VHH binders against O-glycoside alpha-1,2-mannosyltransferase homolog 6 (omh6). Designs and how they scored, part 1

No score or structure here was measured in a lab: all are predicted.

Target 1, 298 residues: O-glycoside alpha-1,2-mannosyltransferase homolog 6 (omh6), of Schizosaccharomyces pombe (q9p4x2)
Amino acid sequence: MYFLILFSSNAELGEVLRTMRSVEDRFNKRFHYPWTFYGMDEFTEYFMSTTSTIASGHCEYGTKGITYTNHLQFILTISYLVHWDLSQVKPLVENNRLYQQRADALAQENLSYVYSPLFHSFQDWVVRSLLYHPQLEYDYVWRIEPGLKLVCEEKKDIFSTFKDSDIVFTNHVCERKHSGIYAMEEAIEEYKILNTQGDFSNIWVYSNNYTYCKYWPFNEILSLKQIRHNQTYTNLINYLLGSGGTYYHRWTESDILSAAFGVLRARANHMESVGFFLNDDVHYCPETIPYTGRCACL
Unless a header shows other numbers, all headers, positions and changes below count from the first letter of the chain; antibody chains are not in Kabat numbers.
F, E and O stand for the ipSAE by ESMFold2-Fast, ESMFold2 and OpenDDE, each averaged over both directions (binder to target, target to binder). V2 = 0.75 x the mean of E and O + 0.25 x the DockQ between their complexes.
[cut] stands for letters that were removed.
The coordinates of atoms that the task and the answers printed are left out; those that the model quotes come from them. Centres of patches stay.

## First folded at step 4 (VHH; framework vhh_enristomig)

Design s01 (from h01 with N58Y)
Fold by ESMFold2-Fast, scan of step 4:
Structure s01 (fold): chain B 298 residues (1-298), chain A 124 residues (1-124)
Amino acid sequence: as target 1 above (298 residues)
Amino acid sequence: EVQLLESGGGEVQPGGSLRLSCAASGFTFSSYAISWYRQAPGKQREWVSTITSGGSTYYAESVKGRFTISRDNAKNTLYLQMSSLRAEDTAVYYCAKDFSWRGYSVLSEYFDYWGQGTLVTVKP
């Protein structure tokens, strides 16, 4: 199955509606793929009714073990290990000398959110949710950030176009390596040594001594079938999550997933025809305007 | 542009109470999780409490049952009601604009959306 996914909150409803409207108008009204919304807090009936009205497909709302369907139906689901609960991570972050020492070191490297259990637990939760979704069996998900705007008509089925890809990306982000990234590189080298029968490649799409490049997660398609049921992927990702590196080394979801894709030779393709804007930070206009549609890239 | 200003700190006896306030400006206050952190003399910065945009609250184990976090979105103000204060609660308390879905696209931004801090001293 194919899903559109957003991580959001009730407070961001305005941005969510604008994003959904552009995605529906430019793509999804033709295909009726379902939307899944994930948040830390329960979604209000207003959030659910307004998003369901815009969506051409089915909507699901997941938060702390409660799943809501369109038509304002409510289904209480059994909580899985993927549900986000900050209280469960307290033993790792409280009175933990290593956590506090690492946070101070990373703060000296000018990284954001190094003291935030909210940030660290979110990164861990996103990866676990993508691996072990509680009620839906994902084959592919298109992750879309609230505030994203599609600016080109897209008449082809993007999911079908890229059905043999492990990741379909729209952008790369390149950042300075911090001490946590060197720690991930060391952890992966240790993993390779312990798993000599594996076929492994380089970690990053590009890197040098000071810079690494990874997939930008805010507009991408992931083959979750490959991740969830391929033991090679699950072994590496669980090794990384189990290290506590999300907490001790400020690893993001994009760090973990991009590293796994690189190391395991993922089939990566560029979503070249999809024009988009996200605020003033990221703009992409296709080099050719397809005759099937127009782009508003002025 | 983003500004956080703490107030309400002072000296108090063990077992006493204080109410801290944090006035926020320069961002859409209601859209973000806001947190209290503290740093005691000679110790590292530690998380105290978080309130989400939806009103869910979380507390460090050392303050659970004694501290209450709340927010007033109409006034762009965050509060921390502290009760049953102990000598170990002596610290500079900081208000911080915490992680949210909205700011997530800029992971390399400085975490400089912290207030100046307010000192709480619980006399031995």
Scores: ipSAE 0.534, ipTM 0.812, lowest interface PAE 2.2, mean pLDDT 80

Design s02 (from h01 with T50V N58Y)
Fold by ESMFold2-Fast, scan of step 4:
Structure s02 (fold): chain B 298 residues (1-298), chain A 124 residues (1-124)
Amino acid sequence: as target 1 above (298 residues)
Amino acid sequence: EVQLLESGGGEVQPGGSLRLSCAASGFTFSSYAISWYRQAPGKQREWVSVITSGGSTYYAESVKGRFTISRDNAKNTLYLQMSSLRAEDTAVYYCAKDFSWRGYSVLSEYFDYWGQGTLVTVKP
């Protein structure tokens, strides 16, 4: 039905444990939802035993492998301790010269990781894993980033505020448009023409010539059931993934999903009751009276 | 302030070997994947190899079987052992801080922190 998901590594165990303690104390100790951990490297027995001790529900552990073949092409493999894998991620980069030219331009626009096949492969893998991995048969997932600290006590099941028609429940983030974002907008317009849809929708939560706002992925609930069972969503997302834009345009998982949700007018809600800090950089504290009485933001 | 400093480049005959080093400071070295890149004169930047925080290694097809990447977390140092060098390996080699699970956030404005590079010349 419902699970909590976290991407991490053995090196970040301390941060993972702090995040889990916060989530368990503020929410999950009352509901016992399972945790699923994904990492680039195999998790140690110490990682697994320690996280399982903190979790009030059961824990599942998966891994991700990358095989480099021919220039900048990668094949992603997702595997579990039960020896299952997903080997359906295609090589994404067919034009190495174009990739390097685009990376140079994006670096000039002050974007990080533009030369990193590891970063680009991760973005593609997260989206494909959320859509297609058969072991993720749960209806809803709450993605939680290591370093996140919940600051409000929640006695009610937060999943109960998620209506059947909702696709995503999160906050949004706004940032400067880079050339890759304009490329995403062009790709979406091409998709509409090819699919003879006359409906106009904003691709983003908000945008103008300089700024765009998208759904923030580091504290979000997604309806896997609604996304996976709706062929319109899966067709558009597959079109975007198939373009290689994670490599050629430095598209992130949140860029791809937010664009698809915006074009298709997915129902989205703000996580107004969920206060949090993420590392030293990001915080949100509920300011409405119904929520403020159970939060410790200072 | 993040700093990466490469060393160990030089001139080598074809078939020779070199060991490059990258000294890192200003971040939690053990938490990040670190990559080697290269740029030959008049060519575009090319990824060479990466080592993850857990020690998993990956290589570009052109160097696979000839180069070995390794790290020493106690010394905050990355290495690239190059063997069976070819004329096509002539390039400036760069060390770069790569992606990590810790603190990944689209809100953080980071430049890819690159070192100044070290020149490797393979001459006939």
Scores: ipSAE 0.474, ipTM 0.779, lowest interface PAE 2.1, mean pLDDT 76

Design s03 (from h01 with T50Y)
Fold by ESMFold2-Fast, scan of step 4:
Structure s03 (fold): chain B 298 residues (1-298), chain A 124 residues (1-124)
Amino acid sequence: as target 1 above (298 residues)
Amino acid sequence: EVQLLESGGGEVQPGGSLRLSCAASGFTFSSYAISWYRQAPGKQREWVSYITSGGSTNYAESVKGRFTISRDNAKNTLYLQMSSLRAEDTAVYYCAKDFSWRGYSVLSEYFDYWGQGTLVTVKP
């Protein structure tokens, strides 16, 4: 079972509607896959009525505020910070000197959002939602960012085309390296030492020469079946989340998921036939590949 | 050009109140979460409070129940109402453009947009 997912808010309704119109027109009006909207704030009745009017499938809405305990009461209370102690969680209930020291160090490396508990908690929340949210029962999700526009006719069922993939990506990023990304490599190497079983990879996302890269999360298909029902994946991702690296090392949700997919030899495929723009930031027009649908690229 | 300008700081007695303002320009204010941070003399910067584009709020434990963050999207202005002020609240207070759902991209951003700050001094 397959569905389309947006992480969004009421303030982005205009962009959400434009994205939905594009995706419905180019692809989903033929397949009627459901939409799921997730946000830190509760969606208004206006948001829900307008989005459900555009969707050719049913719509689901998931949000319970801005803290994980308000959203998911079965999770141990963490306000923002997890100490670098794999067996315990230390919330920001008291002054946390390590968090502030790491934030200062990363700020000196010119990394953004290093002091933002909102940013850090959002990254953590996205990963935990993809792994554990009660409403996400589907096998595969196509994650779509507000502002995305599909620019080619998608005649094939994209989900069906990639049914055996663990991740289907449209882009990847190898940004400037910083102390936080080196900490990710160290955490993964420690995990391998603690877990003598398993077949671990150093290719692509995780490399001996610090060529650590990540999959761009704003237009991708993920196998929820693989990351939810494969204990090898859930154990590694929980280890990374439990390290507090999102807080201490400014790991993004994409850093965490891409590391797990890379080191566990995920079946990764490029979504070659899907032409898209994300605002003015990212463009991909697949006019030269075989069987590309009609495209409206500028 | 993103610009943030804080005001409303000053000297106050313990137990007193102050209201800080942050005037924003150069971006779509209503689409962004905006946060208050502070830096006390000789200490590191610490987060104080945030308010999302949808109006959801959160607070550092040290100020919870005493401070209230709010926003006025029509005026592009962020507020921090501070009450029951203590000596340990003495700091330069900064507002910062924070996370946005729209155009969310952390992959290429290496700097934050901060204001110049406004000094709050709690004197006995």
Scores: ipSAE 0.277, ipTM 0.679, lowest interface PAE 4.1, mean pLDDT 75

Design s05 (from h01 with T50W)
Fold by ESMFold2-Fast, scan of step 4:
Structure s05 (fold): chain B 298 residues (1-298), chain A 124 residues (1-124)
Amino acid sequence: as target 1 above (298 residues)
Amino acid sequence: EVQLLESGGGEVQPGGSLRLSCAASGFTFSSYAISWYRQAPGKQREWVSWITSGGSTNYAESVKGRFTISRDNAKNTLYLQMSSLRAEDTAVYYCAKDFSWRGYSVLSEYFDYWGQGTLVTVKP
């Protein structure tokens, strides 16, 4: 089973509605795949009613470990795994001085949000939400960022096109390695030594001594069956999350998932037929000839 | 241009109360999580509290039950109500624009924005 996912807030409702209208018009009105919305705050009735009106499939809403479409006890129990609770975060509670020292060092490397437990908790929460999604029948998720617009008519089922992929990407992000990324590389080498006789190839889509490239998370399809039901993926991702590296090393959700995909040699494919804009920051048009009429890329 | 301006700091006796304010401009205030941080003389920065765009709050254990964060989106203002103040609460308090899904994927939005701070001194 396939679904679309948005991480968002009540304050972004206008942008969410514009994104949904684009995705529904260009793709989902033909396929009726469900939408799932995850937020740090409980979604208002207005948010839920307006998004449900636009969606051609069913809508599900999740926040702080609570899902609004289902009150089964086991689903609520699973939802606790993604609860935002800093008092239960061992790195911050058990070694606050180390956290502050690491944050200060990372600030010297010109990294943003290094002092923000909210940013760190968000990164951890996104990964755990994807890993521990309560709907076990979902095999693939298409993650869509508020602000995204699809610009081409998508007549074929994109999910079915890529049914054998572990990840279907639309872009890569390349950044300078900071000390936290070197720490992740060290943690992964430690993990490989403990769990296999190591053969240490580069873990990233591309890297050298100073630069690494990772999957851009704001328009991508992920195989939930691989990252959740495959013990190799589950064990590695849980190892990384359990290290507290999101807090001590400012790891992002994209750092963690891209590293896991790289280490485990995920089947990665480019979603090359899907044209999109995300705000004024990123755009991609698959058609080179403007008169084809399938895409509106201007 | 993002601007944050803190006010309300001062000197109080232990057990006293203060209300800090942070006036924000240059961004859509209601769409962002906003946080309070503090830095005691000669020490590192410490997170104090956050409030999300939807009003969810969280607090550092050292201030939980004594401090209350709130926001007024109509006035583009963040507040920190501090009660039962202790000597260890002595610090410069900073307001900071935190991350948001709106613009989270935009590279220019990956920058920290901090105010100049307001000094709180708890004297015996």
Scores: ipSAE 0.437, ipTM 0.775, lowest interface PAE 2.8, mean pLDDT 80

Design s07 (from h01 with S35H N58Y)
Fold by ESMFold2-Fast, scan of step 4:
Structure s07 (fold): chain B 298 residues (1-298), chain A 124 residues (1-124)
Amino acid sequence: as target 1 above (298 residues)
Amino acid sequence: EVQLLESGGGEVQPGGSLRLSCAASGFTFSSYAIHWYRQAPGKQREWVSTITSGGSTYYAESVKGRFTISRDNAKNTLYLQMSSLRAEDTAVYYCAKDFSWRGYSVLSEYFDYWGQGTLVTVKP
C-alpha cells in the first residue's frame, strides 16, 4: 500500500508539498503509508528532504525507470526498461504523416498533448511498465495528481475496504468523444473477433454517439495484485497498447484501463467517502455515505 | 493457426540482388504491420524494415536506399527486395507479425508471431 505521484518535477515541488500536506492531515498521519515519486529527471536533495519531512511514512524516488533494491525480479524489470528506447518511437511518429494528420485533427477537437511524443510515451510507460511489471512489495497503489487536496478527514483505512475481487476505487468522468475514442471502439471490435471468450457488454458505460465515461486517474486506488495476476487483463491491455493507440489516437492510461476493466466485468467501486479538490476547478464532496470528521467541502 | 513462412534466401555475390517472400495465413493480413528482422551469427536480432497496414514503409539506416519492402494483400504475402548486397547483410532473415491492429510497434516483444527464417549468405 503506497501513495504514488507520477510525473512530478523539481519545479512542481510547491504543488507536491501542498498535496502531501492535505493527504497527511486528512488520512495518512493515522496509517503511515509510504510515498513514491516518479519524475523525468533526478530529484534534488531539496525535493527529497522537504517531501520526506512532511511524509509520515517512508519516501521513495525514481525517474521514468522504477528502482527496486530489495528483490531480483525487480532488477530484471529495470534491466528491461533500460533497453526500452523512447527515441525509437519519437522519430517514427514525429516524421510519420499519419501521426501528424491525427495530431492536426485531434487539435481541432481541443484535445491536449496531441503533439507530445513524450506524453504519449509516458502514458504507454504507466500502463505497461508501472502497472504490469511485478511490484510484490505493494498490492495496492493510491495514485494522486499534484494539485489534489483531500478536504474531508478519513478515519478508516480505505485500503482495508477492498474486497479480494475489487480492481479499482475511483470516480467517473464523462466527456465528449474525440475521434481517437472511435478508433478505440474499432480496436475493441477487432479484439472481439480474435477473442470470442470475453464479456464485452460493459465497455464504455454510459457511452453514446457523443460522450463516454471513464475512470478518473488523478485520485484512484488500484489493486496491482488483481491486475498483474489476471492474464485476461494483461492480454487485452497489451493488445490495446500494441495497437499504437497511445501514439496514433492519443489514448491515455485512463482510456486503456477503463476499457479493460469494462470488458472483464472488473469490480470497480466509486470512492464515495473521499472528498477532494483538484486545483480550483474539480471538486467532489461525499453525499451518499455519511462521513464523520473534519470537512472543508463548502 | 497463425503462420509466417519465409522463402527466397540463398547465396549471392557482393553487389548482387535477392528477393525474399513471407507467406502469411491465419489472420487478416491487410490489418497488420509486418516487419523484417535479421540475425547474423553470434549477434542479436536487428530490425530491417516495417510496412504498415496502410502501406507506409520504414527502413533501418543500414539498408535505406538498398532494400524495398512491399506487400500484396490479395496474396497475403510480404516481400523484401534486396539490392547492392554487402558481406555485412549475411544473416537469417525473419518476418514478424505486429500485435498492433492497424498500427505498429517499435519493440519486437510486441510481435506475436515470427517465421522460422531464411538464410542469406553474401560471399565474395
Scores: ipSAE 0.000, ipTM 0.136, lowest interface PAE 17.0, mean pLDDT 71

Design s08 (from h01 with S53R N58F)
Fold by ESMFold2-Fast, scan of step 4:
Structure s08 (fold): chain B 298 residues (1-298), chain A 124 residues (1-124)
Amino acid sequence: as target 1 above (298 residues)
Amino acid sequence: EVQLLESGGGEVQPGGSLRLSCAASGFTFSSYAISWYRQAPGKQREWVSTITRGGSTFYAESVKGRFTISRDNAKNTLYLQMSSLRAEDTAVYYCAKDFSWRGYSVLSEYFDYWGQGTLVTVKP
């Protein structure tokens, strides 16, 4: 059980500290769960000392000395961290005509970030790191985005409350229709024909058909152990990653993970008692939850 | 089938008043927070007001003191009483259902069902 702030940077220290203060004050000071900070930039002594001072549990920091200044440096970094053969990445980056054709097409459909290979590489890397990175070993991870603020006092152990869940979500977002997400529907249907033949009635992502919806990744709990050691999950996720859809169809990490959760009927639960803001906007405020502490909502 | 149906929009002079209604069906109306959003021509949707399951009300700063949100659980109907209307209140007004029966949000990405909207035009 631990909190994960993925790709935190020295420049974001102020937001990280405010987020940690909120999580510690509302929840973690009672339970002392560890924090893991994972970034591509080397963390400064100041970053590590200040975050460790706020945390009620121990703090772990990701691989040091890894930096990137451009897309190629980032590709080399993800290849190193996940032991991914560089030959698998080269066709997706180097002089890739399909990548550029798809970028132009998706730009016409008003999709964001279509010309950012670094953004797409990041999406791919997040999924691979959640499945394979040795430092991310705890059974459950609570992913928290800098800028997030918990607004309710939580006296229950949230990790224990949801110990049998595959994912505990705070939001779901339905993707805008574009040719890239239709490619995800096609990939799911192809995989289903070849492999699963099961009941696909998850209402959040797959209810008879792919719903184009995904779980919001910036405040969620994932069962890493169940995902990593479940061959059915790893087979589907590797199929989706291997398609190059992150690069050709601009699938995000949450698109890929949510598709797997939906197709395989993950045990998905709403984090009902956790009220929160992100960047001063009320994302969720509980109202009728038994045992919820006082909330500082609107 | 979940359905939200707005009505009560129309043309009004500055300083005038209108009452919008949203008739809900297909879900347990009394269990959910319901919100009013609006979208002016050429602009993105903006939150106007929320009434929670427990009856707490919240308002965007631009409408605070001028608009009143209310609900009638026996009739499965949401209301927005608008007074002291201004030209900048001209928009299509939508009611929207929060996806969670245990709380509320003021952000549109948490709403699982939307009405078709009702047009309010405030002419100078």
Scores: ipSAE 0.318, ipTM 0.736, lowest interface PAE 3.7, mean pLDDT 77

Design s10 (from s01 with S31K Y32N)
Fold by ESMFold2-Fast, scan of step 4:
Structure s10 (fold): chain B 298 residues (1-298), chain A 124 residues (1-124)
Amino acid sequence: as target 1 above (298 residues)
Amino acid sequence: EVQLLESGGGEVQPGGSLRLSCAASGFTFSKNAISWYRQAPGKQREWVSTITSGGSTYYAESVKGRFTISRDNAKNTLYLQMSSLRAEDTAVYYCAKDFSWRGYSVLSEYFDYWGQGTLVTVKP
């Protein structure tokens, strides 16, 4: 089973509708795959009505609360609550000297959102939603970001092409290494020492002393069946989440997932035929298309 | 060019009230979560309150029940209504553009967009 997934809010409805029209026109009108929308705020009737009108498949709308319980490690329970309550996350953030010192250090490294509990909890929520959401009983999800526009017609069923891959991605993103990334590299080396010898590889798609490259999450297909049923992936991701590095080291969802996929040698394939724009700065045009005139990206 | 300008700070007695404002320009205000942070003399910067683009509000435990965050999208202005002020609320208060769907997809963003701050002094 295959789904298109989109994380959004009511304020992004205009971008969502434009993205959906593009995806439906270029791909999904032929296959009628369902759309699933996730947000931290409840979706309005207007949002649901207008998106359902554009979709050629079924639409599902989710609002999720996050509940943490005190234990040896944090236990995250995804709920159907409309209400988000940061009170259970506050001990990680408020009056925590380590958090405050790390936030100041990362701010001096010119890293954004280092003081934001909302940003940190959002990264954690996305990763845990992919692993633990009880309603996600499908094999593959195509994550599509609001603002994405497909610019080439895709007549083949892309899901069928990549059914055995752990991930499918269109691009890599490269960023300056900050102290939090060095902390993740150390955490993973410690994990390797405490587990089996020789089963793990290098973390990043590419890395040197100053730069690291990771899988870009805003136009990607993930094999949820491999991730959720492969205990090795689940254990490593839980180890990383349980360290609190999302809060103490400003790890993003793509840092966590890309590191896990890299260390465990996930099968990664390019969506080479999928051309897209995301805002004015991100642009990918396939080079090997017999029908180049069918792309609106030249 | 993103600009944030805080105002409304001043001296107040314990138990008093102040209303802070933050005027924003250079980005789509209505589509962004906007937050208040503060930094007391000799202490680290800490989160105070967030309002999402959808209007959901969140508060630090130390200010919950005493502070109210609100926004006016037509005026591109964020507010923080502070009541029952305590000596420990003495700090420079900053507003900041928090994450949004528009900016979130650019993971290479390295700089926060902060205002210059407004000083709140609660007299002992």
Scores: ipSAE 0.430, ipTM 0.763, lowest interface PAE 3.0, mean pLDDT 76

Design s12 (from s01 with Y32S A33W)
Fold by ESMFold2-Fast, scan of step 4:
Structure s12 (fold): chain B 298 residues (1-298), chain A 124 residues (1-124)
Amino acid sequence: as target 1 above (298 residues)
Amino acid sequence: EVQLLESGGGEVQPGGSLRLSCAASGFTFSSSWISWYRQAPGKQREWVSTITSGGSTYYAESVKGRFTISRDNAKNTLYLQMSSLRAEDTAVYYCAKDFSWRGYSVLSEYFDYWGQGTLVTVKP
């Protein structure tokens, strides 16, 4: 099964509807794939009725909570960690000397989100949700960010470019390499040694001493079946999450998943044919505009 | 250019109230997550509160129930209504454009999104 997934809230309904109209017009009205809306809180009837009116496929709605019957104690423990509630992360940030020292150091390294525990807790929540939330029992999901606008018509089934062996299909983003990234590289090397894992590959799609490149999460297709049903992926990702590196080293969703995919030699493809804008900040136009579709790219 | 200008600070007695304002320019205010941070003398910066573009609010436990964050998109202005002030609330208060998951940029270079701040002094 193939689903469009959107992490959102009731407060963002206007952005969600605009994003949905764009995706439906440019792509989904031809394929009728279902939408899954996943939020920190329960969606209102108004949210559900308005979004289902726009969708050409059916809509499903999920909450932040994990209610799972298998491995119940472990899943219940993780559900406390995926709840986007700062009271649960207070000891990791408030009056924590290490968190604050790392904040000052990373600010000096030009990391812009260094002082936002809300941003850091959201990164942790999304990764844990992708791995464990029972409402995401799909083979493939297309993760779409509220505020995303598809600007070129995609007449081809984009899921058809995703092969059974592929883990991720997205664009790359390159950022300045901060000390937290070296900490992740060290954590992974230690994990390899301690857990007798032998055949890890390069950690990033590209890296040098100044720059590292990773998978961009706001317009991406993920093979949830490959990620969730492979203990090698889940063990490594859990090790990284369990380190507290999301807080102490400011690892993002993209950092954690990209590092795991790179180290474990995940098969990945670029989403080069899909033109999009995200708010006023991110614009991607394909190098070649397809003759088979209309395009409003600049 | 992103600009943030805080105002409204001053001296107040314990149990008093103050309203802080932050005038924003150089970005699309209505679509941004905006936060209040504070820095006490000799201490590091501490997150206080965030308001999302849709109006959802989040608070540090130390201020929950006492502070109220709000926004006026027509005026590009952020507010922090502070009540039941305590000596521990003494700090320079800063507003900042917060990078939510929705506002993540490919050009994630560090910008000084911090204004000059506004000093709040709670005198016993």
Scores: ipSAE 0.036, ipTM 0.459, lowest interface PAE 6.5, mean pLDDT 74

Design s13 (from s01 with S31N A33Y)
Fold by ESMFold2-Fast, scan of step 4:
Formats: structure tokens, sequence, C-alpha cells
Structure s13 (fold): chain B 298 residues (1-298), chain A 124 residues (1-124)
């Protein structure tokens, strides 16, 4: 099963609707894939009714506070990992000298959100949600950021085109070096010593050493089935999350997932035919256009 | 241009109250989590409180029950009502444009927006 997912809030409704109109017009009106919306705050009836009106498929809505039932095989373990609760963060931030020292060091390196427990919790929550949230037990998800606009006619099923890939991304991003990136390199090297099964030859993430590059998460298709049902991925991701590096080293969800994808030689494909704009930050227009007039870009 | 301007600090006796304000401009205020942080002399910067775009509030354990965070989206203003003040609350208080899905883009991920701060001194 295939889903379109957004992480958003009630305050972003206008931009969500604009993004949905673009995706529906260019692609989803032909395929009727469902949408799932995730937020830290509960969605209003107005948000739900207006988004459902635009969607050609059904809509699902989730929040930070989901709790798992007795029907899940690993309920207790999964519940503690997926249920977002500020109390889970307190040991990592309150009265923690290391957290404060690391935040100060990273702030001096001009990183944003280094003092924000909610930013760190959000990164952790997104990763755990992608791995364990029961509403996300799908074969593939297409992650779409509010503000994204598709600029090409997508008449073919994009999910069908990329179904055999471990991961499908539009791009990768390489960050400037900072102490948190060095900590990630050290954590991965320690994991390699403890686990000899992985292959760190992925050119986007690893060549000989960790490259500090990661897959861009705001317009990407992920094979959740391949990720969730592979112990090599889940073991490394849990190792990284358990280290507290999201809090102490300001690791993002993309840093963690990219490290895991590097372990098992995960295949990443460029979505060459999918043109997009994201606000003023990023744009991509296909260079090889098989159909003249298909795209409305630069 | 993102601008945050704190006000309302001053000197107060233990057990007293103060109300801090933060006037925001240059971004869509209602779309963002906005937070209060503080830095005491000789200490590291610490998180105090956050209010989400939807109005949910979160507090550091040391201030819970004594401080109240609120926002006025029509006025683009954040507030911190402080009561039962203690000597340990002496610090420069900063308003910060905090976590937001809207602001979580590749280019803006590395940039933080802080105000200039307002000093609160609790004198015995």
Amino acid sequence: as target 1 above (298 residues)
Amino acid sequence: EVQLLESGGGEVQPGGSLRLSCAASGFTFSNYYISWYRQAPGKQREWVSTITSGGSTYYAESVKGRFTISRDNAKNTLYLQMSSLRAEDTAVYYCAKDFSWRGYSVLSEYFDYWGQGTLVTVKP
C-alpha cells in the first residue's frame, strides 16, 4: 500500500492546501492514494474537512500522543519508543550538564535549534514514527513538505516506477562540518566494530569515511516495508536513537536514516521525472523531458 | 528580516512577579513554536517554556506552576508571566523563534533567531 504523508499543524493549513492542490492536480487525481497528516497538536475539524475535500483518496490524521494496544507483538517496547511525551526528554535535558555544554558548543558553531527540546524530540519522533507507528504500516510512503509544488504532469504511477528501490529521493544534501557530525562518524564507527554485517560503500553517505551527506527528506519516497522488516536498519537506528545523539549532537532524522541506509547498501534513486519547488529554498526541473510541454518550471 | 524584542525585565524581591513580553516581526508568528530561554550569570543557557502554534504549553520542571507562557497571534507577541520568583530565577531571558515544520527547511535549519534579551534580577 502507498501513502502520501505530511508533517504539519493547524496554522499551516493554507500552505498544506496549496501543496495538496499541486500534488492532486499533477499526480494523485489519477491514482487516488490516501493522505496521512501528522502533527504535534491535534488537528481541528476545519483542517480535517478542508483537506478531505481536496484529497482524491481518503485522509488519516495522527498526533504526537499515540499509544499502542495489546494486539501488537512488541507492544511494550514499541509504546515507549513511539509515544511522544515530554517526560521521556527530561532525563536528557533537565539538570543535564552535558546537554547544556553540547548545546552551547553547537550554538557557537551556528547551528539552529540546539537549545530546543521540542526540535530534538521531533527528530526522534519522526524516526520512531516511520519505523513503528501503526498507522504507517505501508509498503511505501511519499513524504511531502508543506510548501512543496509539483511542476510537471505526472501521468505515470511514480510508486510503480520506483517500487523495487530500497529508497527513492529527489536529492541529497551535504552539511558543513560541525562537532555533531564528527560524533555521528564516531558512533557509526563504533557500531561497525560491534556489527560486521553492514556495507558502508554507499557513495552518497560513505566512500572510505562518513561524508556528512544525507538524503533530503522533504520530497522523498521511502520503502517502509524494507526499512521496518530489516533488522540491520532497525538495529542501527535504535542504537543511534538510544545514544541520545539527537539531543547531545543535534542529529536530524535524515542524519539517522541516512546512516542506517549506508549500512546495508541501500539503493537511492533520483526521481528524475518529478519536478518541484519548495518555498524559496530548493527547486528541481527535469533536464531530460520526454514529453514537450509537460513541465511548467524556470 | 526576523526581529524579536524582549521587554519587561527588572529588579524584584523574592516572591514577587514580573511579566515579560516579546514582540516579533519578519515571519508568520502564528506558524511557529515560540520559546523562552534564560541564561544566569556563570551558567549555560537553559530552556524555560514553549508554546506551540496550536496553543499547547510546556515548562521546565524548575518553573512549572510558577510561570505561565501565552501568545497573542493578532499582536505577534509572546508573554511570560512569572510569579513566586526566586533568587535562582535571576537571568537574562531570551525569546526564540523555535521549532516549526514551516521553518524546517534545508537552508533555514542552520539559522536560529534570538532576541537581545531582558534582564531579571531577584534581589534578597
Scores: ipSAE 0.184, ipTM 0.603, lowest interface PAE 5.3, mean pLDDT 73

